# Ledger of designs, part 25: VH-VL binders against Peptide methionine sulfoxide reductase B3, chloroplastic (MSRB3)

Target 1, 158 residues: Peptide methionine sulfoxide reductase B3, chloroplastic (MSRB3), of Oryza sativa subsp. japonica (Rice) (q6auk5)
Amino acid sequence: RGTAGRRRLQVVVAMSSSAPPPPPGSVQKSEEEWEAILSPEQFRILRLKGTEYPGTGEYDKLFAEGVYECAGCGTPLYKSSTKFNSGCGWPAFYEGFPGAIARTPDPDGRRIEITCAACGGHLGHVFKGEGFNTPTDERHCVNSISLKFIPASEDSKL
Below, E stands for the ipSAE of ESMFold2; O stands for the ipSAE of OpenDDE; V2 stands for 0.75 times the mean of E and O plus 0.25 times the DockQ between their complexes.

## First folded at step 13 (VH-VL; framework fv_bexmarilimab)

Design q4 (from j4 with heavy chain M34V, light chain S30R E32Q; at its last look DockQ between E and O 0.47; V2 from the best seeds 0.00; counts 0 for: pae E 2.1 > 2)
Fold by OpenDDE, look of step 13:
Structure q4 (fold): chain C 158 residues (1-158), chain A 121 residues (1-121), chain B 108 residues (1-108)
Amino acid sequence: as target 1 above (158 residues)
Amino acid sequence: QVTLKESGPTLVKPTQTLTLTCSFSGFSLSTSGVAIGWIRQPPGKALEWLALIYWDDDKRYNPALKSRLTISKDTSKNQVVLTMTNMDPVDTATYYCAHSWEYMDYYFDYWGQGTLVTVSS
Amino acid sequence: EIVLTQSPGTLSLSPGERATLSCTASQSVRSQYLHWYQQKPGKAPKLLIYGASSLQSGVPSRFSGSGSGTDYTLTISSLQPEDFATYYCQQWYSYPYTFGQGTKLEIK
């Protein structure tokens, strides 16, 4: 009676160790260096703090599963699960990855700018207390041009 | 369609208080992000921002005129009221109310036709 | 306060010509908070461009805006008769919100 040794296939669930987001300020480039690597429109938004046309952004109406990275430095910023339809004309998220988003109050004290914590690239603004049915009741209003969407099938590479 | 209309006295005596009402339609001041501003323009001169009221009742005033200005809203009536005390002939201007919103950028996208207020004895 | 200075004060051109209007801020303004308005005599201002370069709905493509920091420009590529008006830049970056003194575009 041969004892068939059940080889326990240890499914090594390769925990895709999502590399921790780079530390704040870890990506330092001169404006000239940024201008050399970014498209004119990316440079306008990320570095000159412009705004894209409402309703025209590539990711305004995208709700596929994945991760949104900084278009400038590639740092992961938002999960698709935090994206919601706010109707404002820009991609909206209710939270970013921990430490990925820097907040800076505008001089008027009403608006809060959000930037990539790693490279300082302009993303948009965060609004609070607007009554959205989200876990945080915050709306990160983000320019599509400031983002790069990575589908879930490719997330294992992050 | 968004519409705004200013109403109030067109003639005010010096030292009196001006009260203007902005009546609007096509939107609600209970809607998140909506704001109403007042802007004036003396005849043949530039525009001057006066005050702003947000949907959440936050208020902003031109610092140079803050002591003389009060802005308030009645959401149920779709009205915003501006009061300006101690009127002077120098305050003679066309007064506009205008719509704004704060989703990303701040600008006045819809304007009333304006009302000319003359301050004279 | 942020002072916006527009130049020239008056611009005299003919239909079909290119118009270039300047707005200079006393300090740096984020481009998203710099706007342009058109005003015709006896009428309220009309939003023309928002965020330095975004055309308001219904505005013809002959209008364009550019600039950053302290220097902004409104351009009309080929003037039409209806374009002769006064143009104002405005900043919404800091209190008080301020307008430029305006540029009057008149027919030559």
Scores: ipSAE 0.541, ipTM 0.819, lowest interface PAE 1.0, mean pLDDT 92
Fold by ESMFold2, look of step 13:
Structure q4 (fold): chain C 158 residues (1-158), chain A 121 residues (1-121), chain B 108 residues (1-108)
Amino acid sequence: as target 1 above (158 residues)
Amino acid sequence: QVTLKESGPTLVKPTQTLTLTCSFSGFSLSTSGVAIGWIRQPPGKALEWLALIYWDDDKRYNPALKSRLTISKDTSKNQVVLTMTNMDPVDTATYYCAHSWEYMDYYFDYWGQGTLVTVSS
Amino acid sequence: EIVLTQSPGTLSLSPGERATLSCTASQSVRSQYLHWYQQKPGKAPKLLIYGASSLQSGVPSRFSGSGSGTDYTLTISSLQPEDFATYYCQQWYSYPYTFGQGTKLEIK
């Protein structure tokens, strides 16, 4: 996929392709429409902002190359290269694609919710300053059910 | 296995300061996300949240009682201490400590057995 | 402060009947942070339902929860003798964190 006709000497291409994220709020559906297309558990987490039980998510221990998209609207959210093992029982990323992730402090001032900027789907929370050895020292703690993993093709691997 | 247990005096006089200790095992308060709360229940009445301490030492107090409450932790001893000043007979209640993990949905999943504190002469 | 009002205060039912317990918040609460606890006499509370509708591990399927915004419901589809207890809702959405005053479910 992705035939390249340009003659480049042994350059490394990106592990997977992704379109730029849709503008914030660009994916709008009623909650009735979301409920019709999401599984009950996807709806509980993406729209009702629930949390999957730790250690149970499909992507908790996944470190394959690829891109994680919003399970609701398909917006690319995280590249696999930003995924790390936090030990907390949920997928952890230190950075999302630019403009893809919205942040909203919870009313009690303790946690900061992260959502898909395009559709408002709940992803989880972001934590700062925990001391993980990552470029941002941030942990996007994300429910697996909020994500759909798109594996890198063999052609895009290093 | 997670366990919590409250300890301290069961009888105090009015105006005295109550000090309760929550001793726990099966987890550490140095673990990211862990919190310990205190909740009380007067005999035959509803539950009332008192205070909460997080692993990073952030503290929250019921504002109706904040001037009387102090919560602290000793991570090396697996203990959390609640101090409540100027006790009054209305403060007679069973006092519970409880565990929460903030990375879930903020609920009290494990509770101590509770200790009844009676405030009388 | 968010006040949680539970209704009824006391509910008298027989085993096998359906129980419906209400929790009404004084302002909107995100359902993720609305929880239900069961308490039997002389015992500590026990978590039943978290996030309005998710059953805690080990809780029988006859328990269910629903609701959003200000109105939340705990339902027990067919009462068993061990279900006669006091039930509390709790919110951890906004400081200070509060419990409802309880609904006592008793045999009659």
Scores: ipSAE 0.554, ipTM 0.803, lowest interface PAE 2.1, mean pLDDT 89
ESMFold2 (binder alone), look of step 13: mean pLDDT 92; pTM 0.937

Design q5 (from j4 with heavy chain M34V A35G, light chain S30R E32Q; at its last look DockQ between E and O 0.44; V2 from the best seeds 0.00; counts 0 for: pae E 3.3 > 2)
Fold by OpenDDE, look of step 13:
Structure q5 (fold): chain C 158 residues (1-158), chain A 121 residues (1-121), chain B 108 residues (1-108)
Amino acid sequence: as target 1 above (158 residues)
Amino acid sequence: QVTLKESGPTLVKPTQTLTLTCSFSGFSLSTSGVGIGWIRQPPGKALEWLALIYWDDDKRYNPALKSRLTISKDTSKNQVVLTMTNMDPVDTATYYCAHSWEYMDYYFDYWGQGTLVTVSS
Amino acid sequence: EIVLTQSPGTLSLSPGERATLSCTASQSVRSQYLHWYQQKPGKAPKLLIYGASSLQSGVPSRFSGSGSGTDYTLTISSLQPEDFATYYCQQWYSYPYTFGQGTKLEIK
């Protein structure tokens, strides 16, 4: 009677330790330092708070699985699962990673700017109550240039 | 095609109230992000922003003229109405209504032809 | 209130020449909220450039915008006869929304 040793396949669930998002303000660079490492267009948008042309952004119509990081500092900002088609001409998300997105009201009291909490890079604006069929009814309208998409297959390596 | 057209009296007496209507087509003021603004231009002078109404009925006024201005919308008729009280000859101007969009940038992308309003006794 | 000052008040040039128009803000404005309009006599203003550097649809490539903070520029690389008009900058950053006094581009 051969005792078949049940090899317990320990499924090492590789807990992809998603490194906690860096603390707010953890990435400090001078504007000169930013200009040296960013493309002119990235600098224009992330640091000078410009806007890319509507409908031209690399990620406007991208809905692949992955994570969107700050193009400036590499901080994870959005999951692809939170991305939706708003029709506005820019990538739209209904929420960011906890603590990854800073909100600052514009002087007019209507608009709310969103920035990377880690480096202060300009992302775009958040709009509320527009009636989108999302869990939050918020629209983070984000410049593609402010983002770097990391496909899901590559996220497991970080 | 987006179109806007201003209508109302072209002659107003001093101290009277001006009522202008902006009729538009090609879009709806029920659409998120849409706004209608009023801008005036005295003859040979610069443009002056007066008021703005958004799709969600938020209203903004030029602070210098706020006490005299009222903006309202009738979404079902595709109309926005501007009233301005206590008109003075200095208020003689071409009055424009314009479409605005607020998805990311805020600007007036479509304008009516404008209507000249003369304030005279 | 943000005051936009345009210079020069009048610019006299010939077709084919380069035009440079300046708009200076009394305080820093985000570039995404600085816009340029073209107005011809007896016509409504037309949006030309939005967000300091983005060309409105249908605007010829000879038009360009640049700038940040308090200083913005509209450039026409080679003037065409139809470009002679008044140009206004406008800010939508701070309430109230304001226009510059305009630059009149006229034929020399």
Scores: ipSAE 0.687, ipTM 0.856, lowest interface PAE 0.7, mean pLDDT 93
Fold by ESMFold2, look of step 13:
Structure q5 (fold): chain C 158 residues (1-158), chain A 121 residues (1-121), chain B 108 residues (1-108)
Amino acid sequence: as target 1 above (158 residues)
Amino acid sequence: QVTLKESGPTLVKPTQTLTLTCSFSGFSLSTSGVGIGWIRQPPGKALEWLALIYWDDDKRYNPALKSRLTISKDTSKNQVVLTMTNMDPVDTATYYCAHSWEYMDYYFDYWGQGTLVTVSS
Amino acid sequence: EIVLTQSPGTLSLSPGERATLSCTASQSVRSQYLHWYQQKPGKAPKLLIYGASSLQSGVPSRFSGSGSGTDYTLTISSLQPEDFATYYCQQWYSYPYTFGQGTKLEIK
């Protein structure tokens, strides 16, 4: 990347696909503001922490190459290469982008909620130690409604 | 199709131990996320949660009754067993077993038909 | 322990009317863990609404749920004869898991 010029800066900005995720807590909106920009189902899941019915999510059976972003704020959350088939009826990932996923234990001590670190949008839960043969032995069990898939381009596959 | 059915004695004398079996089909107890709970309902009264066992053998008990309850599973038989010691007439109730899946935020989506257990001398 | 208080205890209405059933928690619960069950005489409870507002498969659209924090509502927009039953709310937010005492919806 050369020294910033007007045309070089525009090209560099337009081609950025791996920009650092927004800082934790950097996206905060009122309930009313979220409701105005999210669909009713997105609001129910991302803000009211609901769970979509198993096997109904758009990305449950999707294994195409690309990146999954937060449906609320657009933060990159998961690479497709970390997606695996857990058989449980929701998209499963063994690892998110560094700093993109926040964890909060549930009060009953069974589950750990995962949220988008930038906006606090509910993603689902992470489960540890289930014995999956993955690099982390973790399952990020994520609602499809919380995600937006960005496919890889043909040029990016070279 | 998911089904559950409770079995065991319908009449028990005070101080005896009650053993109830939940037999089920349409799912496996080895499937991750599966839980089986026991709930009772005295005639004309509210539902009371008793105990729960998860596929990974984690067990939870209603603390008011914990000293009297034991829950266990037999994955190969598709069965969960509840034992309740020192029965008293106040324990007369319909006893239900019910299915839950941890990954769907913990509700009882399928219930057995229930079995009435009467405790009297 | 979270106590769920349902009101009214008994609700007497005619078919075609709107029913509103209340469930109030003794402390805040997360709405995703607040559920509603329907129970007809001599039958097991049946899951009706999960996560405060989501209809279980096969539940008619005349049923709806809402609420957050401590206050939750079940609404039946136009009562049918088969809707006369007892309704229970349940929380699975914190141990021990508790049910409300029920609201009996009966024909006036």
Scores: ipSAE 0.399, ipTM 0.766, lowest interface PAE 3.3, mean pLDDT 88
ESMFold2 (binder alone), look of step 13: mean pLDDT 92; pTM 0.936

Design q6 (from j4 with heavy chain M34V, light chain S30R E32N; at its last look DockQ between E and O 0.44; V2 from the best seeds 0.00; counts 0 for: pae E 2.1 > 2)
Fold by ESMFold2, look of step 13:
Structure q6 (fold): chain C 158 residues (1-158), chain A 121 residues (1-121), chain B 108 residues (1-108)
Amino acid sequence: as target 1 above (158 residues)
Amino acid sequence: QVTLKESGPTLVKPTQTLTLTCSFSGFSLSTSGVAIGWIRQPPGKALEWLALIYWDDDKRYNPALKSRLTISKDTSKNQVVLTMTNMDPVDTATYYCAHSWEYMDYYFDYWGQGTLVTVSS
Amino acid sequence: EIVLTQSPGTLSLSPGERATLSCTASQSVRSNYLHWYQQKPGKAPKLLIYGASSLQSGVPSRFSGSGSGTDYTLTISSLQPEDFATYYCQQWYSYPYTFGQGTKLEIK
């Protein structure tokens, strides 16, 4: 009945947080495979590149310590320390993990899409030069549904 | 409550310049992400996008009409102005202004009632 | 320029019937930028569906949308008298932004 499993430290999140992100394109699934494992709303946003309604996302007002992963493939994308309050109704980050975020200009040249580099999941858009008091002066405007928050483990923080 | 309303002349002669004003309430053009577009519809025909102006004053024009169109805004008056030069009977149409928000998926969610402009001698 | 071709041009049906309206793009579009509008005579267009499949607030559940790439569909599962109107698809994926020519849904 081993109680040791319940007391085991949560090493998966810590290893994912300290490891480099997977190479670009390293997670490949068909759209049918994605549809089978994602919720309908996750599929609409991550794969069909939709946008959640502002102010409705689980992480819009969350500032707890931890790591935000891609909800599709689990790739670490953002540290909580880069999250800031933009006032616009979506989670905002000024910087992602190195190599974790891919950028693609929209065809009309107006906005720049950001995606998970590993699986291509849609995150949202990045805006530059808005004058927020952050180290990069960038705003990664990210749908909450594209993310899974992994809180810092209480056991690993002790 | 978001509202938009088009105003301007309903009759113009060929070669004249048309000036239309979109007056709106329930939002501000200073709000980041806001855009106002102009769309026309000749009687019994399809919708045709004309121009768009963003909150940061970026402007887009239908390339087929670009040499004839100018769009501008007056944020303090809650107005957007469209001018179209060298009017021709083929430009007879109902002209609409419409609201969009760049941070969503770029659709026209609120429309004015439209104003019919007839171009005739 | 992306041309949106709607078919049929006119669709004649009775209340209670199912309507299927097609929108075909000349080039692939990203589905979240494909939108549907309803227009009744003498009125401005009204947004029905955004992002190919998401219903605008206040739109009855009998309306649905689907599609990707070049082929998109608007379906009305059981026509009501107020649904007889002209329907337009629109893309905002690539400049210039374009509308389809419309499908007129009329009483048979």
Scores: ipSAE 0.547, ipTM 0.807, lowest interface PAE 2.1, mean pLDDT 89
Fold by OpenDDE, look of step 13:
Structure q6 (fold): chain C 158 residues (1-158), chain A 121 residues (1-121), chain B 108 residues (1-108)
Amino acid sequence: as target 1 above (158 residues)
Amino acid sequence: QVTLKESGPTLVKPTQTLTLTCSFSGFSLSTSGVAIGWIRQPPGKALEWLALIYWDDDKRYNPALKSRLTISKDTSKNQVVLTMTNMDPVDTATYYCAHSWEYMDYYFDYWGQGTLVTVSS
Amino acid sequence: EIVLTQSPGTLSLSPGERATLSCTASQSVRSNYLHWYQQKPGKAPKLLIYGASSLQSGVPSRFSGSGSGTDYTLTISSLQPEDFATYYCQQWYSYPYTFGQGTKLEIK
């Protein structure tokens, strides 16, 4: 009577330890240092708070599964599952990762700038109460140039 | 194609109320993020912002003229109306309505041709 | 209010020359809320540059904008005959929204 040793396949669930987002303000560089590492267009938008033309952004019509990181510092900002088509001409998200997005109201109280909490890079603006069928009814309107898309297949390797 | 057109009296007497209508096409003021502004320009002078109305009926006025200005919209007619009370010869200007949006940045990307309003006795 | 001061008031140049127009704000303005307009005689203003440095669709590449904080610049690398007009800067950063007094670019 041969005792077949049941090899317990320990499925090592590789907990992809998604490194916690870096703390706010954790990435400090001078403008000269940023200019040295960013493309001219990235520098214009992330650091000089420029805007890409509507409908021209690489990620405007992209809805693949993955994560959007800050193009400046690499901090994860948005999940693809939070992306939606708003029709505005820029990538739209209804929420960011917890603590990843900083908000700065304009003096008139209507417009709210959003930036990467880690490096201060300009992303775009957030709008509220527009009636979108999303869990938050917020629209993070983000420049594609401010983002780097990481496909889900590649995220599992980090 | 986006178009805007100003209409109203071209001659107004002092102390009277000016009423201008902006009729537009190619967009709707029911669309989130849309705004219509009024800007005036005295002959040979600079541009002056007067008022702005948003899709959600929020309104902004030039503080210097706020007491004299009223902006309103009729979304069903694609019209925005500006009223300005107690007109004076100094208010003689070309009046423009212009389209704006708040999706990312605020700017006037489409303008009407303007209408010259002369205030004279 | 934020006062925008443009300089020079009048700029006289010839076709083919480089034009540099300045807009100075009385206080810091976020770059994405500073815009430039072109106006020809008897016509409505036309949006030229938005967000300090972004060219409006259809605007020739000889136009460029730069600046941050209080100082902004519009540059035309090589003037064409159709570029002779009045140029206005405008800010949306702070209420009330304001225009500069304009720079008239004229043929020398």
Scores: ipSAE 0.456, ipTM 0.800, lowest interface PAE 1.4, mean pLDDT 92
ESMFold2 (binder alone), look of step 13: mean pLDDT 92; pTM 0.937

## First folded at step 14 (VH-VL; framework fv_bexmarilimab)

Design r1 (from j4 with light chain E32Q; at its last look DockQ between E and O 0.63; V2 from the best seeds 0.00; counts 0 for: pae E 2.1 > 2)
Fold by OpenDDE, look of step 14:
Order: C-alpha cells, then structure tokens, then sequence
Structure r1 (fold): chain C 158 residues (1-158), chain A 121 residues (1-121), chain B 108 residues (1-108)
C-alpha cells in the first residue's frame, strides 16, 4: 500500500506589492509623453535618473529668495530658506515641503534617492549625518536641471 | 589632479597574506562622498571588484572573497590598505586601486597604474 | 549577482569602420549605474562612458553609449588606431558590483 505523499503545492501567492496609490494630485504621464514636453537634459535627469556635472547647475550658487519647483510637473519642492552651501557642486537643501519629496533606498543600500512625490521625477539623493549646521543635518543633493526657481516677487501675485 | 598608486610585494608565497597600499593625492577621504575601491585582473582575464571603503569608513567586500579581505584607511596619510589572506596561485593578478565619488553616479573615474602580484612557491 | 555578458568576445575591424559592442545584464539595471571602460594593453582601465550614455571628459565624440533595462551598447562611429583596446561594461546598481568579461577590439 504505497502512501502517495500529497505534495502540498504551496501556492506562493505572489503578493503583488500593489504600489501604494499615487498621492492625490499625482501627475502621471508615460515616458513618451514626458519626452515630448521635457528638454533632452530634463528628460535625462528627471526620467532617466541622470546626474548633472558638479558645479555646472544653474542653481548651485543661487541663494535668492523664492521657491524651487519640480521642473517636470511644477510642484513646489523646496524653500530658498532651506538651501545652504554644502560645497558639493549641486544645490543643497536641508528639507523639502511636507510630502513633496519621496525617498527610495538605492538597491545597494548605500544612498537614498529623492524624487518628486507628485510626478516621480528624479531629483538626486539625500545624505544624513554629515555634520552640517542645519536644523535636520540632512542634505538633499538636487540636480539643478530637476528644479525651476520661482522668485519670491512672483509668488506675491497669487 | 587625482592620482593613485599601488604599492606592496610583487611576490607572495601560497597561504601568505598580501598587504597592498594605495597612496593617493588630489583628494581626501575626509571629504564627504569620497571612496576608494580595489579591483584585480588576472593576466588576460576580466576585471574583478574586490572591496570598497567610503569616507565615513563604511566598507564593502566581494562576497566570494569577503572572508579573506580587509580594507582600511588612514586619512591623515592619504592611504588605503587592502589585506588578502591565504593567497593562492589563482590570486595572481594586477591589483588596482581606484577613486569613486558617491555624489555622482557610482563609477571608478581615476585608477592607479596597478601592481602585478604573483603568487608562487 | 548581476551578470554582465558582453558580445562579441572579439571584434576585428579596420580603421574607419563602425564598431558596435553589446552588454547584456542578467536583470534590469538602471542606466545611471551602467558604465564603460577602455583598457589598452599594459594600462589601467579608463572610464569612457558613465550612466550608459554620458561621455567622460576628454573622450572623443566618436564614442557613444545607449541602452536601457538589460541591453546596453557602446558605439564607435569611425575607428581610429588608438581605439583598438579591450572594453568593459560595469554595473554599480546592486551589490556585488560586477564587470562584463570584456570585448577585445582588434585591428583586422
């Protein structure tokens, strides 16, 4: 009487990690749609996660009063008051607007990528504990190409 | 200008420990974002990543060789040291140290000339 | 680990010809973490292209990189005598960091 061992087919229910629903106000475009509206450099940085050469960014040495928006979708990301000179060669901020910046650890576990929470556009990386004299001791290292600066004088017309 | 130079023994006996030093200039490992890696290349073969050390003393090793590798830095001397234990003839290779910057996309932008290490009885 | 497979192993061409080198990853790699190196005989590797398509400073414009996901390409539009070397792709997307086995570009 051969005991037929019932191989329990463990149905590994691949829990499709349903990506959390995009936050309210999310801007969703296909990559083809983004490529049609962005400059080649904007597309390279925001959508292909490229990095601009250090010291070449338009906003690296800009410290005027205003707001920095996502160059892709126009969402406000940073206040000029949070910008500081880190000396790294890219615009540096110690915090973004609440909910404006998404954080994703890199696959190697070393860095944390920051993206626009609204459109997913690549901004750069955030670094912690570097010893900067800022309220957070975090440095959002952001590509200038990912940003659009809006001077404070223009915001007062809203 | 960034420069790196490998130094150490060019001949090692089997089972001995190899110690290599990377001396560098043009940058400092006290600078945030800086890293130095070691890569080896057996004669006529492909490149193999060995280890990496960051400015904050975080260390990464090739999993296949992790038990044999130790990487350390002396920032004051602008030196990085790699040790590899239990050397075997199969470990005969040119050993390179290379610079990386984590604030950029991860790549090795500057390399030393390399030092050939032969493991032989 | 991510395995990078380069093809062909050897490419024999004449000066002035176009060279196309392939690098295929065993899994998807973000383009910003795929790089190309040139190595001449008896010399250290030199960074050629970073982030799949960005030329390193001082690299001639005849070099170009393209690709996404698992498939990447290095192109040399018109080979010069100094371009005959071994080329390696490398990924820094996931640990451990790996190189391709290389493509040797030799003169026909």
Amino acid sequence: as target 1 above (158 residues)
Amino acid sequence: QVTLKESGPTLVKPTQTLTLTCSFSGFSLSTSGMAIGWIRQPPGKALEWLALIYWDDDKRYNPALKSRLTISKDTSKNQVVLTMTNMDPVDTATYYCAHSWEYMDYYFDYWGQGTLVTVSS
Amino acid sequence: EIVLTQSPGTLSLSPGERATLSCTASQSVSSQYLHWYQQKPGKAPKLLIYGASSLQSGVPSRFSGSGSGTDYTLTISSLQPEDFATYYCQQWYSYPYTFGQGTKLEIK
Scores: ipSAE 0.569, ipTM 0.819, lowest interface PAE 1.0, mean pLDDT 92
Fold by ESMFold2, look of step 14:
Parts: C-alpha cells; structure tokens; sequence
Structure r1 (fold): chain C 158 residues (1-158), chain A 121 residues (1-121), chain B 108 residues (1-108)
C-alpha cells in the first residue's frame, strides 16, 4: 500500500535470496516531496541531518534478528548481526550492506557523516579506531528514526 | 549536575601571558565525545570562540589568534587550561569555558559564569 | 570562514508581541550545526535551540527556530518580560566556529 510495504518486500527478498539494492543516488525526490511522505521527526533527521536524543530511539536497545532498512526509501542498510552495544545511546553497527552506505567527511574534518547511498538520507556518523572488539573496529552510530527494522520471518527460511 | 568555573588573574598588563583554568564537575573529559571550549566577550560586544579541546586531545584554535593560544587538559584534576600570550588592551573581555558533546550537534550546553580579564598598564 | 550576520542589531518590542530574529550565513550551512543562545546582562549565554529547530530542555514552547541553507530565524511567539535579552546564533558546520554579532531584544 505505502512505500514501506514495497520496501519491506524488498528487504524480505534480500534476506531470503540475493537481490541487488537500489543503485547509489537512484532515489531522488525534492525536499517538498520528502516532507510530504516523512513524519516531521523523520524529515528533521533524514533530510535536515538532525540527531535524536540519546537513549530515546526505538532501536537503541533492540537486538532481534532481522534487517534495518532506510526509513525514507526502504534500502537495506544493516544486518542485525552487525549491531553491537556501544553504550553511546544510539544504535551501533560495525558494517553496512555493500554499497548501501555513503561517507562524507564533515567540512571541519572532525567527523564522517554516513548517509543512505540511494536517497542521501542522513543516518549519523561513523567512528574508526575506538577499540571495540568487532571485525571492522568501526562504529556506525545511527539514528533509530533513520531506520525501519524488519524482523526475520520463519517464512523467509523456507 | 554539570558545572564549570573559570579562574585566573583579573588584571593583566600588556605583553604579559594570561593563563586561565576551567574547573569542572559532573562529567569526565576522558569520557568519549566530551569537549571543552573557550569563548570570550569584550564588554558590550559579541561572543568570540577561542579554542576547543576534545576527550582524545584533538585541539582547535581560532585562526586569528592561533599563534597566541595554547589549550591543554588535566583529566585527573577535571581541569582545562587556556594560555594566551602577548596580551593587549583589546583582549579585555569576559572569558568563558563551556562544555560540548560531539555525539550531539556540537553546541555549548553548559557554561561557566565567566571571568572578566582587564588588560591595562 | 563563515560569517553569521544577525538582523536587526536591536529590536524594540512590548510584552505580548511576536519577535522575529534573523541569522544569515555567508555560505550554506547544514542546519544541524546552527544553534541559538540567549544572554542576559551579567550572565553567561544559555543554549535555547540546537540544530536550527530543536528546543533545549527547559526552554519554553514560545521559542521556535527554523531555516536552512543561509537563512535562519528565531521566533518568540508572545514575548514575556524575561525574554528581553541578547540572542546569538552560532555555527559549528566548519572551522573556525563562529557566532553572529547578536540581536538585542529590548522593551519598547
């Protein structure tokens, strides 16, 4: 019915079979179009690059199996298996799906922004070399509002 | 619970070096993401950012004043020190230290009360 | 260096009126790094709004912020006596981090 339903279907297919994500830059809408389909808080974070208050996000403490997709365009971004507890107050992932995450250094050279490669939606920032015992030693520190969690389905294992 | 307080001399002669200390409580500067900045305000004038020090010891200076400024921290004492060389009467201002957390949007959420430093012969 | 120009320099209004304060950046900034502070005489600045539009905890709802790119606005919907103060915008988008020159909001 809505774009969330179509995105949910794409995520389920990706978890049960190999399906390519949308190409980088492939989801382009005007800011007026985004504002019409996103909630006010989604727009503030995904398009205006805001940050949710720490510890308040729906997925901050969620560790269920599934896939996190972009709340704006439905692109699969993170597998639940890459989520870890950083203690920072936001969802943390050590790795995204190949090609799904774009990186842009902040103009002041301090932080590196991460965005959904398909639609440019703001996710948060990535930090390197913090010493977490993860395969990449990276922390994708991501706003829950930028994500939609799709739980693993027993039907997807058939 | 977060508090900051500036201390140091209130009267300095031209050419002397100013050393200010920011003493704080309610957080540790060893905590990931924490930062302390220095901002000054000449009487009746606007705020001017001077310097910033992060928990990982990364340091930033206002480029107009960079040759005159040094910022350092002593995490065990909960202190940050700002040194400004070659003081001039135009440097007369209230000096503030302020807290920031880089994992949010880099704003100064807690400020000290400020200390007025007068540069005069 | 990004210069923030605030307008007007002084705004004289009566309690109950609507105040609109402008902050214009010399180049586009990401709104998440545009912040507003209130300062009363003899006091340190106080954070009001972060990320252009988000109210800091404890700030009354009569305050609001908006804007993007180069143009940002602080609005006070119905002025209270305690709102007469100087207001500063600040950007943390790029080095060096800069403040606007301030708008003094005074009783007419």
Amino acid sequence: as target 1 above (158 residues)
Amino acid sequence: QVTLKESGPTLVKPTQTLTLTCSFSGFSLSTSGMAIGWIRQPPGKALEWLALIYWDDDKRYNPALKSRLTISKDTSKNQVVLTMTNMDPVDTATYYCAHSWEYMDYYFDYWGQGTLVTVSS
Amino acid sequence: EIVLTQSPGTLSLSPGERATLSCTASQSVSSQYLHWYQQKPGKAPKLLIYGASSLQSGVPSRFSGSGSGTDYTLTISSLQPEDFATYYCQQWYSYPYTFGQGTKLEIK
Scores: ipSAE 0.562, ipTM 0.805, lowest interface PAE 2.1, mean pLDDT 88
ESMFold2 (binder alone), look of step 14: mean pLDDT 92; pTM 0.934

